Miniprotein binders against Catabolic L-serine/threonine dehydratase (CHA1). Designs and how they scored, part 27

Target 1, 359 residues: Catabolic L-serine/threonine dehydratase (CHA1), of Saccharomyces cerevisiae (p25379)
Amino acid sequence: SIVYNKTPLLRQFFPGKASAQFFLKYECLQPSGSFKSRGIGNLIMKSAIRIQKDGKRSPQVFASSGGNAGFAAATACQRLSLPCTVVVPTATKKRMVDKIRNTGAQVIVSGAYWKEADTFLKTNVMNKIDSQVIEPIYVHPFDNPDIWEGHSSMIDEIVQDLKSQHISVNKVKGIVCSVGGGGLYNGIIQGLERYGLADRIPIVGVETNGCHVFNTSLKIGQPVQFKKITSIATSLGTAVISNQTFEYARKYNTRSVVIEDKDVIETCLKYTHQFNMVIEPACGAALHLGYNTKILENALGSKLAADDIVIIIACGGSSNTIKDLEEALDSMRKKDTPVIEVADNFIFPEKNIVNLKSA
Below, E stands for the ipSAE of ESMFold2; O stands for the ipSAE of OpenDDE; V2 stands for 0.75 times the mean of E and O plus 0.25 times the DockQ between their complexes.

## First folded at step 10 (miniprotein)

Design v2 (from u1 with S56E D60E; at its last look DockQ between E and O 0.90; V2 from the best seeds 0.00; counts 0 for: pae E 1.6 > 1.5)
Fold by OpenDDE base, look of step 10:
Structure v2 (fold): chain B 359 residues (1-359), chain A 87 residues (1-87)
Amino acid sequence: as target 1 above (359 residues)
Amino acid sequence: MDPEVQKRIDEFRKRVEEVWKKAQELFDKGNTEEALEILFDLYLEIMKFYEETGDERFLEIAFEVLERILKLEEEAREKALEEWEKR
């Protein structure tokens, strides 16, 4: 693809007695440093082609994320020579602002959090464009079918790579991925469905405590929205999951694991020191199960054999430095971060059928 | 219309068909990445002229190339799926 890279699927040896063969899908090698290059790149490319077929307006790309989504949008636009505007929250680190700006994207700093930035994007930026000349491409961070389709290409590559290595897919006993809004997860499911594997290969969705919307939604039996996100894994910090994520999780009996922020940060640092790759907490949450196979086996409901394969999606991300991880760990040691009781921290999202067709 | 701009548009339309033919030949030989690369290089060249001139006809031609890229990517996926099903 022109908007994303084929990434390697490589065997990883975690410290200790191997209970299974772990393979990592290295999405950190994407143009934006995360899997979001697949889905967001696909959305932008397909939307641009569609706009052109309608024949009269020039596409411009708009995003409201100061994280991996905004950077993926900006990076895809840089590759496609398309104009891109990213509204980022005021809390966005200068390094990320500069990284997005260095793609040639216009960066506007507005709003205290993503929802305010997104509101500003829609009301103050997109509403001011000449709609006779410009057709806007709005980039949601996770909740779009073209995003899921783009992410599903990861499974095409996994299946091809297993085949080329003469590895039977029947040895794959699970896929581990992080869950934020569910876009990555939905893409994995759709990819598995394409190969008739969705009923055969269980997914273990991993979240951090304080942003575990997926886990809570499964426990309650309906999608929920968190009022406040307390996790340091801000890239997982979507207040909501997609409806599609909940439906797939019920259909395929997807497993859910919640890891403490401290344990995730310790895993991030451990992995960074062992493999010289700085990973975000979102990626560290998935990798945590490679270091802690008992958690994985408990989620799967079975013990792994030494010849069993587990694939971990190293989803990537570029928002954190080693120093950021160290400072995070030190802050957690000093502050008893009050765990907000889940019971008080969720609402049921209004069934706003966001008719994504009418924007 | 600037006759020089029109000449450039006509040249690009011709090159699109020539490069497309070459990309299909490469794709049929299994050289998918090279097929995508030559199309994408042409896309970027056309987009540069769009940026310089603001003439929407360059954007139209560029997106025709982009559509052809997407088509080859989809065909590559389908071939890979078919090969997997035959196992």
Scores: ipSAE 0.791, ipTM 0.923, lowest interface PAE 0.7, mean pLDDT 91
Fold by ESMFold2, look of step 10:
Structure v2 (fold): chain B 359 residues (1-359), chain A 87 residues (1-87)
Amino acid sequence: as target 1 above (359 residues)
Amino acid sequence: MDPEVQKRIDEFRKRVEEVWKKAQELFDKGNTEEALEILFDLYLEIMKFYEETGDERFLEIAFEVLERILKLEEEAREKALEEWEKR
């Protein structure tokens, strides 16, 4: 596609004793530095075409994320020469604001949290456009079928690369991906379904403690909504997953792993030291299973042979620097944060009752 | 209304069909990336004239090119899936 790149699938050798063969899908090489280019670029391109075919209004793009979703929207619009406005929360790092502005997108800083930025976008920006002339394209960070379709293109590429490398798909014993709102996961499932592989290749979904909505929803047996997000993995920090994500995970018996923030940051810093690539905690969470194959084997429910293949989606991310990671680690060592019980930290999105302690 | 703008519109419509024919030939030979590149270069050129003139007819033509890009991308994916199924 013109809005995202084909990325390499390459063997990654982790230091220490070899076990399975790990291959990384390098989504960090996307135009926006993350897999978000695939889905958000696809949404924007397809929406723009549809709007112009109706012939009544011109497209303009609107996003409310100061992270990878907003940057992907701005990057896609730069490539397509489309107008883009991004409203970002006040806590958004200056580096990210500058990166989004440097694409040519208009950036407005407003709202303490994502929801407030999103409300400002809808009520103070989108509501004031001339709707007789402009049709807005609203970019959700993850919960849109065109986003999932765009993400699914990485499976087409993986299948092609396995063929070109003379690797039987039967040797692939798992795919590891991080889970935030579930858009990446949904795309992977849809891609695997296209190739008849969704029942054959298990997915291990990885989250950090404090934003592990996917894990909690699977354990409870129904979707949950977190009251508070306490993980430093802001790219994974959504209070809900998409309903489609829960349904896919139950259908395909997707495995779930939760890792502590400290362990993820240490993995991010280790990976940067060893391989000279800066990654976000969301990406580091997935890579952590390459460094710690016992965790992966426990999640898969089997030991891995030396010639088994596991694919890790290196989802990328451009929100942090090495300094940001070091500061986060220092902050975690210097303070005690009260532990919030799982039973105290979620509700059901369609039911407002938290009831784990009563069982 | 502007005769110069109308002349450019007519020229671009002719070029879209010429570039499309070249892109289809490249695609049929397996040169998918080059096929998409010549279409995308044309898309950006037309969008430049839209930005300069504000005439929506340039936007319409540019998005007809973008739709053809999407069509070739879909055909490339369909060919890849067909090849997989033949195994």
Scores: ipSAE 0.646, ipTM 0.881, lowest interface PAE 1.6, mean pLDDT 88
ESMFold2 (binder alone), look of step 10: mean pLDDT 80; pTM 0.731

Design v3 (from u1 with M1S Y50W S56L D60E; at its last look DockQ between E and O 0.85; V2 from the best seeds 0.00; counts 0 for: pae E 1.6 > 1.5)
Fold by ESMFold2, fold request of step 14:
Structure v3 (fold): chain B 359 residues (1-359), chain A 87 residues (1-87)
Amino acid sequence: as target 1 above (359 residues)
Amino acid sequence: SDPEVQKRIDEFRKRVEEVWKKAQELFDKGNTEEALEILFDLYLEIMKFWEETGDLRFLEIAFEVLERILKLEEEAREKALEEWEKR
């Protein structure tokens, strides 16, 4: 695509005894450094085309994420020569603000957290554009069908690469991906459905403790909303998953794994040492199952033969440096962390209720 | 409505059809990336005229090219699926 790359699917040899054959899908090679390029690029292209059909207004793109979604929006707009404004929370690291600005996007720092930044975007930025000549394109970080459709393109590529490597898809016994709001997961499911594989290839969704909304929703049997996010995996740190994510996971019996932040950071640093690539905790959470195949086998409910294939989505991300990871690990080793009981940390999102009042 | 602008628009519309024909030939031969590249180069050239003039007719033409780019990307995906289904 014009806004995203076809990425490699390559055999990864983890140190240790022989286990299943692991293949990584290298989404770190996307233009924005993450899979977000696929879905957000697709959303922007399709929205621009729809807007232009009225022939009277030009598009401008608006995002409220100071992480991979905002950077992907800015990167796509740089490529397409479209105006882009990103509002980021005050805690957003200067490095990330600078990266987004360097694409040519306007960056506004406002709001203590995502919801406040998003509110500022809508009320103080988007509502003040001249709507007679400009039509806004709003980029949600994960919860949009055009985003899921764009992410699903990685499955077309995986199928093509398996064929070119003379690998039967029947050898693929699982796909591992991290789950934040569920956009990546939804895309993988939609791609698998297109090929008739969603019932045949189980997905293992990985989260970190403290933002494990997907795991908790599956255990409870309905979607939950976390009151507090305590994980350092900021790319996974949303209080909710999309409703579609929950529906897919129940329909296809998707497996769920939760890993501690410390273990994920250690895996990130180990991977960098062994393979010379810097990854963020969201990606490291998925890769952790390659280093720890017993966890993966328990999630799948079966042992893996040496010739079985497992695909790990290396989702990428550019939110941290090695120094950030080392500092986070040091602080965890020097501090007691209070235990917050999961039963006290979630509510159920408000459900739609038919309004029976008139006038 | 300006004769100079209308002349430039007519020239771009002609170039869009010429580049589109070439892109389709490349696509049919399996050269999808090159097909998209020549369309995208034209898209960016037209976008530059939109940015310089503010005339929405250039934006319209550029987004017609963008729509053709998306069409080829979708066709590539559908072709891969059709090949899968035949097996």
Scores: ipSAE 0.793, ipTM 0.931, lowest interface PAE 1.0, mean pLDDT 89
Fold by OpenDDE base, look of step 10:
Parts: structure tokens; C-alpha cells; sequence
Structure v3 (fold): chain B 359 residues (1-359), chain A 87 residues (1-87)
């Protein structure tokens, strides 16, 4: 592909007694350092082609994320020679600002958090463009069908790699992925549906405590929105999941696991020291189940045999350094972060009829 | 319209068809990555002229190449799926 790389599916040996064969899908090897290169790249390409058919306006790409989504948009635009503007929250680390800017993207710093940055993007940036000359391509971080389709290519590659390695798909007893807004998850489901595997291979969606919107939505029986995100896994820190995520999770009986921030950071550091690859907390949440097979078996409702295969999506991400992880762990040891009770921390999202026609 | 710009547009339209034919031949031989690479190189070349001139006709041609890239990627996926179903 032009906007994303085929990534390896490699066997990983976690420390201790092997309870299953773990395979990792290394999405850290994407052009943007995360799986978001697939979905966001696909969205930008498809949108560009659509604009070509209208034939009268120049495309400009707009994103409002200072994390993996904004960097994926900027990286895809760099590869496609498209103009890109990213609005990033004021809390965005200088390293990430510089990383986005170094793609040639225009970076604007505004808003305290993603929603304010997104509001600024729409009201103060996109509304000021000459709509007769410029057609805007708005890049949502996760809630777009073209994003999910782009992410589904991960399953095409997994199926091909299993076949080339002469591994029966019947040995795959689960796929583990992190869940933020659900874009990765939706892509995995759509990919599995394409191969008739969605009913056969259960997914275990992993979140961190304090941003576990998916877990809470499943427990309540409807999509919820968190009022406040308390997790350090800010890349998972979407206040909402897509409606499609909830529907798929019900249809395919997707499992949900919530891990403490501390345990995720410890896993990130452990993995970094063992395998010399720095991972974000979002990726660490999925990898945590490779280190803690009992949690995985409990989520699956069955014990794994030694010849069973579990695929973990190493979703990537490049926002954190080793120092950031160490400082986060030290901060957690010093501060009893007040756990906000779930009951007080959610609302029901307004049925925003996202008029998908206007994006 | 600048006659030189028009000449360049006509040249690119011709090259799109020549490169597309070559890409299809490569794709049919199983050289999908090489097929995508030669199309993408042409895309990037056309996009430079768009950046330099601002002429939307270069952008239209470039995005036609991009559509052809996407088509080959979709056809490759479909072939892989068909092979999976026959197992």
C-alpha cells in the first residue's frame, strides 16, 4: 500500500511458562508508528479521489488530534503531497508538536483538550477557508467507515501470513486489541467478517481504568460518554466509542478487560526492557494480556492449550519515551489518583446524527 | 492557458496510460508492489507540477492515478480472499 506498510506477524515469547503461542502484529512499523496509518491513510486517499470527481477544488486535510491520529494524518499527507493542518491541544507535548510539524503539516496549538481543539479547527480554521477553492477533508480520529475499512487490511495480512506459515486459522483462539474510540476494533471485526471468522475468533478489547468507555457501555447495555478521563493512557482517552463498536460487540460477544494504569505502565517498561521497543500505554494494555495469561483466559472463558494461538495487536504509537513512562510510574506511586466512580462519570451521548454526507 | 502548461498536461495524460498499461502487466505477473510503485512515482511527479502551478488539471490527473492505485490494491485483496475461500 501507498499510505501504510504491510507489518509482520511474529511469534512473541513472553517470560514464564508458555500457556499459548502469542503472535504480535507490529503496527509500530507503520509510517506514523501506529495502526492509524491504515485507516486515516485510506480516508484521505478515498476523499482525495472523491474530490477529483467533483473537479473544481483543491483538497486540504484537517485534523484535531495531537496524538497518533494527528500524526497519522500529517504523515499520510506528507506521503501524498497534500496540504495538512493539525490543531493540537495545549497539553500536547513539544516532541509531538515538532514531530507533526516536521512532516510539513501546519500545526496550530489551541484548546485545553481534544474537543476544544476540534471545535477550534471547525469554527476558526475550516470555516475561514475559501470553500469555492478548497475542499476540506476532515479527519476524525476513529469514527469513520473509511477508517474502519483501512484498519481491516490488518486482517487481510494476518490471514495471508498464517497461510504462508502453514498455520491453521482454527488454532487462533482470540485476538487482543486496545479499545479507545473503537476504530481499530471495528476494522478488526470487518476484516474478520470478510473471511467468515468474526463468529469464530473472539476479540478481547482492553482498556485502562479511567477511560474504560467500552467496558462501561457493555455493562450498561448502551453507549456512554465519560465526563472526565482519568487514565494516563490519553491515546485511549476517547470520551466515547463509535455506535458501530457497540453493535459489533453485542453481535460477536466481544470480551472486555480493564487494566489499571499502574499495571499497564509496568508492562510497558517491562516490554521495553525485554524487547528494546518503547510502547505506549494503549499498546501496553493489549500486551499486558501476553504477560498475564490468566486475565486472558478469564476473558475468553476457557483455558488455552500450549498449541493455541492468540494474536495481540501491537497497535503502536510514538507519543511516549522511556522517561515519560518512568515519570508516570513514579507519579502513580506518589499520588493516590482518586478513582472517579463510574456512576457519576458518564452521560448518554446525544444521538448526533453524524451527517456522514458532510464529511 | 499557458501553452507550455497545456503541453505538460497532455504529456502527463499520455504517460498515465503508458504507466497504467505497464502496471497492469506487472500486476498480472504477481508484481503488485512494483505496479503500485511506478504508479505512485508518476503521481508524485504530477503533484509537483500541481504544487508549482496551482493548476487543478494536474491535481485531477494525479488523483486519477491514485484511483488506479486503489483499484489495484482492491483487486489484490479480492484475489487473496478468493484464494482463502478455495482452501
Amino acid sequence: as target 1 above (359 residues)
Amino acid sequence: SDPEVQKRIDEFRKRVEEVWKKAQELFDKGNTEEALEILFDLYLEIMKFWEETGDLRFLEIAFEVLERILKLEEEAREKALEEWEKR
Scores: ipSAE 0.850, ipTM 0.948, lowest interface PAE 0.6, mean pLDDT 91
ESMFold2, look of step 10: ipSAE 0.776; ipTM 0.923
ESMFold2 (binder alone), look of step 10: mean pLDDT 85; pTM 0.811
ESMFold2, fold request of step 14: ipSAE 0.787, 0.780; ipTM 0.929, 0.926
ESMFold2 (binder alone), fold request of step 14: mean pLDDT 84, 85, 85; pTM 0.803, 0.805, 0.815
OpenDDE base, fold request of step 14: ipSAE 0.844, 0.833, 0.840; ipTM 0.946, 0.942, 0.944
ESMFold2, look of step 18: ipSAE 0.685; ipTM 0.897
ESMFold2 (binder alone), look of step 18: mean pLDDT 85; pTM 0.806
OpenDDE base, look of step 18: ipSAE 0.828; ipTM 0.940

Design v4 (at its last look DockQ between E and O 0.80; V2 from the best seeds 0.00; counts 0 for: pae E 1.7 > 1.5, SAP 72.364 > 70)
Fold by OpenDDE base, look of step 10:
Structure v4 (fold): chain B 359 residues (1-359), chain A 101 residues (1-101)
Amino acid sequence: as target 1 above (359 residues)
Amino acid sequence: MDPEVQKRIDEFRKRVEEVWKKARELMEKAQELFDKGNTEEALKLIEEALEILFDLYLEIMKFYEETGDERFLEIAFEVLERILKLEEEAREIALEAWELR
């Protein structure tokens, strides 16, 4: 694809006695360095084609994330030669601002966090465009069906690779992925549904403590919204999951694991040193289960055999350096991070039926 | 209109049809290989079919960037639509080949 790469599915040997065959889907090899290239690229491409075919207005892309979503939007626009504007929060690291800007995207710094940046994008940027000349493509970081469809291509590639390697799909006992807003997860489910595998291959969704909205939603039995995100995994730092994510998780009995920030950072550093590939905490959360098979087996409710296959989605990300990970770990060792009690940190989201028809 | 730019546009329009024809021929062969159970070779032909269209897209877009002429952008988006269509067809072929096993 022009907007995403086919990524390898490679066997990974974690340190210690192998309890299963782990395969990694290396989404770090995407153009933007994360799986976001699939879904966000698909959304932009489909939207731009539609707008161009209508021939009345020119497509322009608008995003509000200073993380992997904003960089994926900017990278896709660079490849498609589309105008792109990204509003980034003031907390966005200069390295990420520069990385987004270096794609040719316009970068505006506004708002303390994503929601404020998103509000600024809508009210002060998109509302000021000439709507007679420009048709805006709004890029949500995860909550769009075209994003999920784009992410589902990962399963097409996995199934094809398993088939080409003569590996029986019956050996696949689970897929491990990180859950933020649920866009990756939804794409995986939709991909599995196409092949009749969604009931056969359980997903283990991994979050970090302090942004575990998915885990909390499952425990409460309805979607919740966090008032504050406290995790270092800021790329997982969505206050909400998509409604579709909750529905799929109930339908397919998706498993949920929550890992401490410290353990995730230690895994990130361990993997980085072992494989010379810098990984973000979001990716490290999924990879943590490869290093800690007992956690995985507990989530699956069964022991893995040596010939069983587990696929881990190495979702990628470009926001962190090795130095950022080291500094984070050192900070965690020095500060008792105040644990916000979950009971005080969630609300029930208003049923905003995002009528995707009215944009 | 610069006659040289118009000539290039006309050349690209011809190349789009030639490359599209070649991509379709590769997709047909890929389907035949899938039907025979040769999944690896079929996937290679699909990749080749997409690659030749992507290369053409990138070439057209380079001329768009150099000239600013929107007609290059229009042709590039026609190629992009054809790529999207082939990606959808490739998914269907792969799914059918999966269901038959």
Scores: ipSAE 0.513, ipTM 0.824, lowest interface PAE 1.2, mean pLDDT 90
Fold by ESMFold2, look of step 10:
Structure v4 (fold): chain B 359 residues (1-359), chain A 101 residues (1-101)
Amino acid sequence: as target 1 above (359 residues)
Amino acid sequence: MDPEVQKRIDEFRKRVEEVWKKARELMEKAQELFDKGNTEEALKLIEEALEILFDLYLEIMKFYEETGDERFLEIAFEVLERILKLEEEAREIALEAWELR
């Protein structure tokens, strides 16, 4: 595609005695450095083609993420020569602001958190456009069917690559992916459904403690909204998951794993040392199961044979450096992390707050 | 308007149709190869069809960037639409071949 790359599916040898064969899907090779190029690029490209074909208005793109979603929107717009405005929260790293600006996108710094940046985008930017001349394309970070469709293209590639490597799809015993808002997960499910594989290949969704909205929603049996996000994995740091993510996970009995930030950062640094690739904690969370096959087997509910295949989605991301990871790890080793009880940290979306410790 | 730019516009519109016809021929051959089980050769033809359209898109966009004339952007989006349609068709062909197996 114009807006995303076909990425390799390659065997990954983790040091030590492995019980299965691990393959990585290298989404870090996307134009924006993450899988976000697929879905966000697809949304933008399809919307812009429709608007241009209608011939009444010009497309302009609006995003409210200072992370991988905003950068993917800006990258796609650079390739399509579309005007792009990204509103980012004040805490957004200068490096990420610079990367987004270097695509040619307009960057506005406003809001303490994503929701405030998103509100500013809608009320102070999008509401002021001339709607007789401009048709806006709003980029949600994850909750849009065109985004999921774009992400699903990685499954077409995986099926083709297994065939070309003479690997039976029946050998694939799991797919590991990190879960933030659920866009990646939804895309994987939709791709698997297209090939009749969604009820045959289990998904292991990985989160970090402190942003484990998916895990908590599954345990409660209802989508939840976190009050605080305390994990270092800012790419997973959404307060909610899409409703579609919850419904898919129940339909296909998707497995959920939560890893501690410290363990994920150590995995990121270990992976960099062993394989010379810098990764975000979101990606490191998924890779952690390659280093720790016992966790993976427990989540799958079975032992893995030596010829079983597990695919790990190396989701990518480019918001941190090695120095950032080392500093975060040093800080954690010198100070205890505050404990936040799960029952005290969430509410139900679109409802009054629910007191889970009733009486 | 600049008559040299108009001449280039007309040339690109002609090239879009010529390249599209070639891409369609490659896709028809790819369908035939998929139907015969020649999956790898079919995928190579699909990639070739997309590459000639992608190369044309990039060439038109370079001229748009150099001139600023919106008519080049219009033509480039016509090529994008054809790329999108061809990518969708390629997926449908591959899924049909998958289901037969």
Scores: ipSAE 0.651, ipTM 0.870, lowest interface PAE 1.7, mean pLDDT 88
ESMFold2 (binder alone), look of step 10: mean pLDDT 82; pTM 0.786

Design v5 (from u1 with S56Y D60E; at its last look DockQ between E and O 0.85; V2 from the best seeds 0.79)
Fold by OpenDDE base, look of step 10:
Structure v5 (fold): chain B 359 residues (1-359), chain A 87 residues (1-87)
Amino acid sequence: as target 1 above (359 residues)
Amino acid sequence: MDPEVQKRIDEFRKRVEEVWKKAQELFDKGNTEEALEILFDLYLEIMKFYEETGDYRFLEIAFEVLERILKLEEEAREKALEEWEKR
């Protein structure tokens, strides 16, 4: 693809007695440093083509994320020579602001958090464009079918790589991925459905404690929204999951694991030092199951054999440095982060039918 | 209309068909990445003229190339799926 890279599927040897063969899908090698290049790149490309067919308006891309989604939008636009505007929250690290700006994207700093930045984008930026000349492409961070389709290409590559390595797909006993808004997960499911594997290969969705919206939604039996996100894994810190994520999880009996922030950061640092690759907490959550096979086996409900394969999606990310991880760990040692009781920290999302029909 | 701009548009339309034919030949030989690369290089060249002129006709041609890229990517996926089903 022109907007994303084929990434390697490589065997990873975690420290200790290997209870299974782990393979990592290295999405850190994407143009934006994360899997977001697949889905967001696909959305932008398909939208640009559609706009061309519908009329004589110039596409402009708009995003409201200061994280991996905003950087993926900006990176895709750089590659496609399209104008991009990213509104980032005031809490966005200067390093990420500079990274987005260095793609040639316009960066506007507004709002205390993503929802305020997104509101500003819609009301103050997109509403001021000349709609006769410009057609806006709004980039949601995870909740769009074209995003999920783009992410599903990861499974096409996995199946091809297994075949080329003469590995039977029947040896794959699970796929581990992080869950934020569910876009990655939805893409994995759609990819597995394409190959008739969705009923055969269980997914283990991993979240961090304090942003475990997926886990909570499964326990309650309906999608929930968190009022506050307390996890340091801000890239997983979506207040909501997509409705599609909940539906797929029920249909395919997807497993859910919640890991403590401390344990995730320790895993990030351990992996970073062992493999010389800086790991974000979102990616570290998935990788944690490679270091802690008992957690994985408990989630799967069965023990793994030595010849069983587990694929871990190393989803990537570029927001954290080693120093950021070390400072995070040190802060956790000093402050008992108050665990907000889940019972008080969720609401039922209003059925905002995002009428995707009006684009 | 600037006659020079029109000439450039006509040249690009010709090149799109030539490069497309070459991309299909490469794709049929299994050289999918090379097929995508030559199309994408042409896309970028056309987009540069769009940026310089603001003439929407360059953007139209560029997005026709982009659609052809997407088509080859979809065909590559379908072939891979068919090969997987025959196992």
Scores: ipSAE 0.832, ipTM 0.941, lowest interface PAE 0.6, mean pLDDT 91
Fold by ESMFold2, look of step 10:
Structure v5 (fold): chain B 359 residues (1-359), chain A 87 residues (1-87)
Amino acid sequence: as target 1 above (359 residues)
Amino acid sequence: MDPEVQKRIDEFRKRVEEVWKKAQELFDKGNTEEALEILFDLYLEIMKFYEETGDYRFLEIAFEVLERILKLEEEAREKALEEWEKR
C-alpha cells in the first residue's frame, strides 16, 4: 500500500521450554513504526476520495493524539502530500513532537490532557478553516470502521504468508494482540471473518493492570469506563473500548489476560537485550505471552503441542527509549506504588457511578 | 483561459491510462508492489502540479489515480481470498 507496508511473519524463538511455535507479525516495520499506519492510512485515503466525490473541497487532516495515532496520521499525510495538523497535550515528550513535526505536519502543543487537546483542535483549529474550500478529516485513534478495515489487511497478509510457507491454518491455535481502545482487535476479527476463521482461531487480548478496560468490561458483562488510567503502557491507556470491541469479544468468546507493568517493562528490556529491538510496553505485553507459555495456555483453556502455532502481533510503537524503560522500572522499585481497587475505578458510560469491589 | 494548463491536464489524462495499463500488467504477473509504486509516483507528480497551479482539475485527476490504487489493493485482497478458497 501507499500508506502501509506488508510486514513479515517470522518464526520467533523464546528462551526456555516454549513448547509451541511462535510467529511474530512485525508491525514495528510500518512507516509510523506501528500497526496504526494501516487503519489511519486507510481512513485518510477513503475520506479524501469521498470528499473529492462530494464536492470541490480539498481535504485537510486533523488529529489530537501525541502518540502512535497522531504520528501515523502525520506519516500517512507525508506520503499522500496532504496537509496535516496535530494538537498534542503539554505532557507529550519533545522527541515525539519533533518526530511528528519532521513529517511536515503542523504541531500545536495545547491542553493538559487528551480531552483538552481534542477540544482545542475542534474549537480553535478546525473551526478556523475556510469550509467553502476545505473539508476536514478528523482522525479518531481507534473508533472508526475505516480504521478497522485498514487493520484487517494484516490478516490477508498472514493467510498468504502461511500458504507460502506451507503451513496449514489448522495448526494456528491462537492470535495474541494488545488491546487499548480495540481498533487492532476489531481489525483482526474483521480479517478473520473474511476467511471464515473468526470462530476457529481464538484471540487472546492482552492489557496491563491499570488500563485493563477490556478485561473489566468482560468480567462485568457490559462496557465500562475507567476513571483513572494508572498503567505505564500509555499506548493502551484509554478509559473506554469501542462498543464493537465488546460485541466481538462476546460473539467470539475472546480471551483476556492482564499483565503487571513491572513484568511488561522487564519483558521489554529482556527482548531488547536478546534481539536488539526496542519495544514499548504495549508491544511487550503481547510478547510476554511468548516468554510465559503457561499464561497463554491458561487463557486458551488447553495445552499447546510442539507443532501448534501461535501468532503474536508485534504492534510496534516508537515513543520509548531504553533509558525511558530503565527509568520507569527504577521508579517503580523506589516508590510505594498505590493500589486502586477495580470496583472504585470505573463507571458505566451514560450512567451513575456504581461501586463494585474487584475480584 | 490558460491553454498551457489545459494541455498539461490532457497530457496527464493520457498518462493515467498508460500507467494504469502498465500497472495492470504488473499486477497480473504478481508484481503488486511495483504496480502500486508506478501509480503512487504518478499521484505525487500530479499533486505537485496542483500545489504549483492551485487548479482543482489536477486534484481531481490525482484522486482518480488514488481511487485506482485503492481498487488495485482491493483486487489484491480478492485474489488472496480466491486462492484461500481453492484449498
Scores: ipSAE 0.708, ipTM 0.902, lowest interface PAE 1.3, mean pLDDT 88
ESMFold2 (binder alone), look of step 10: mean pLDDT 81; pTM 0.739

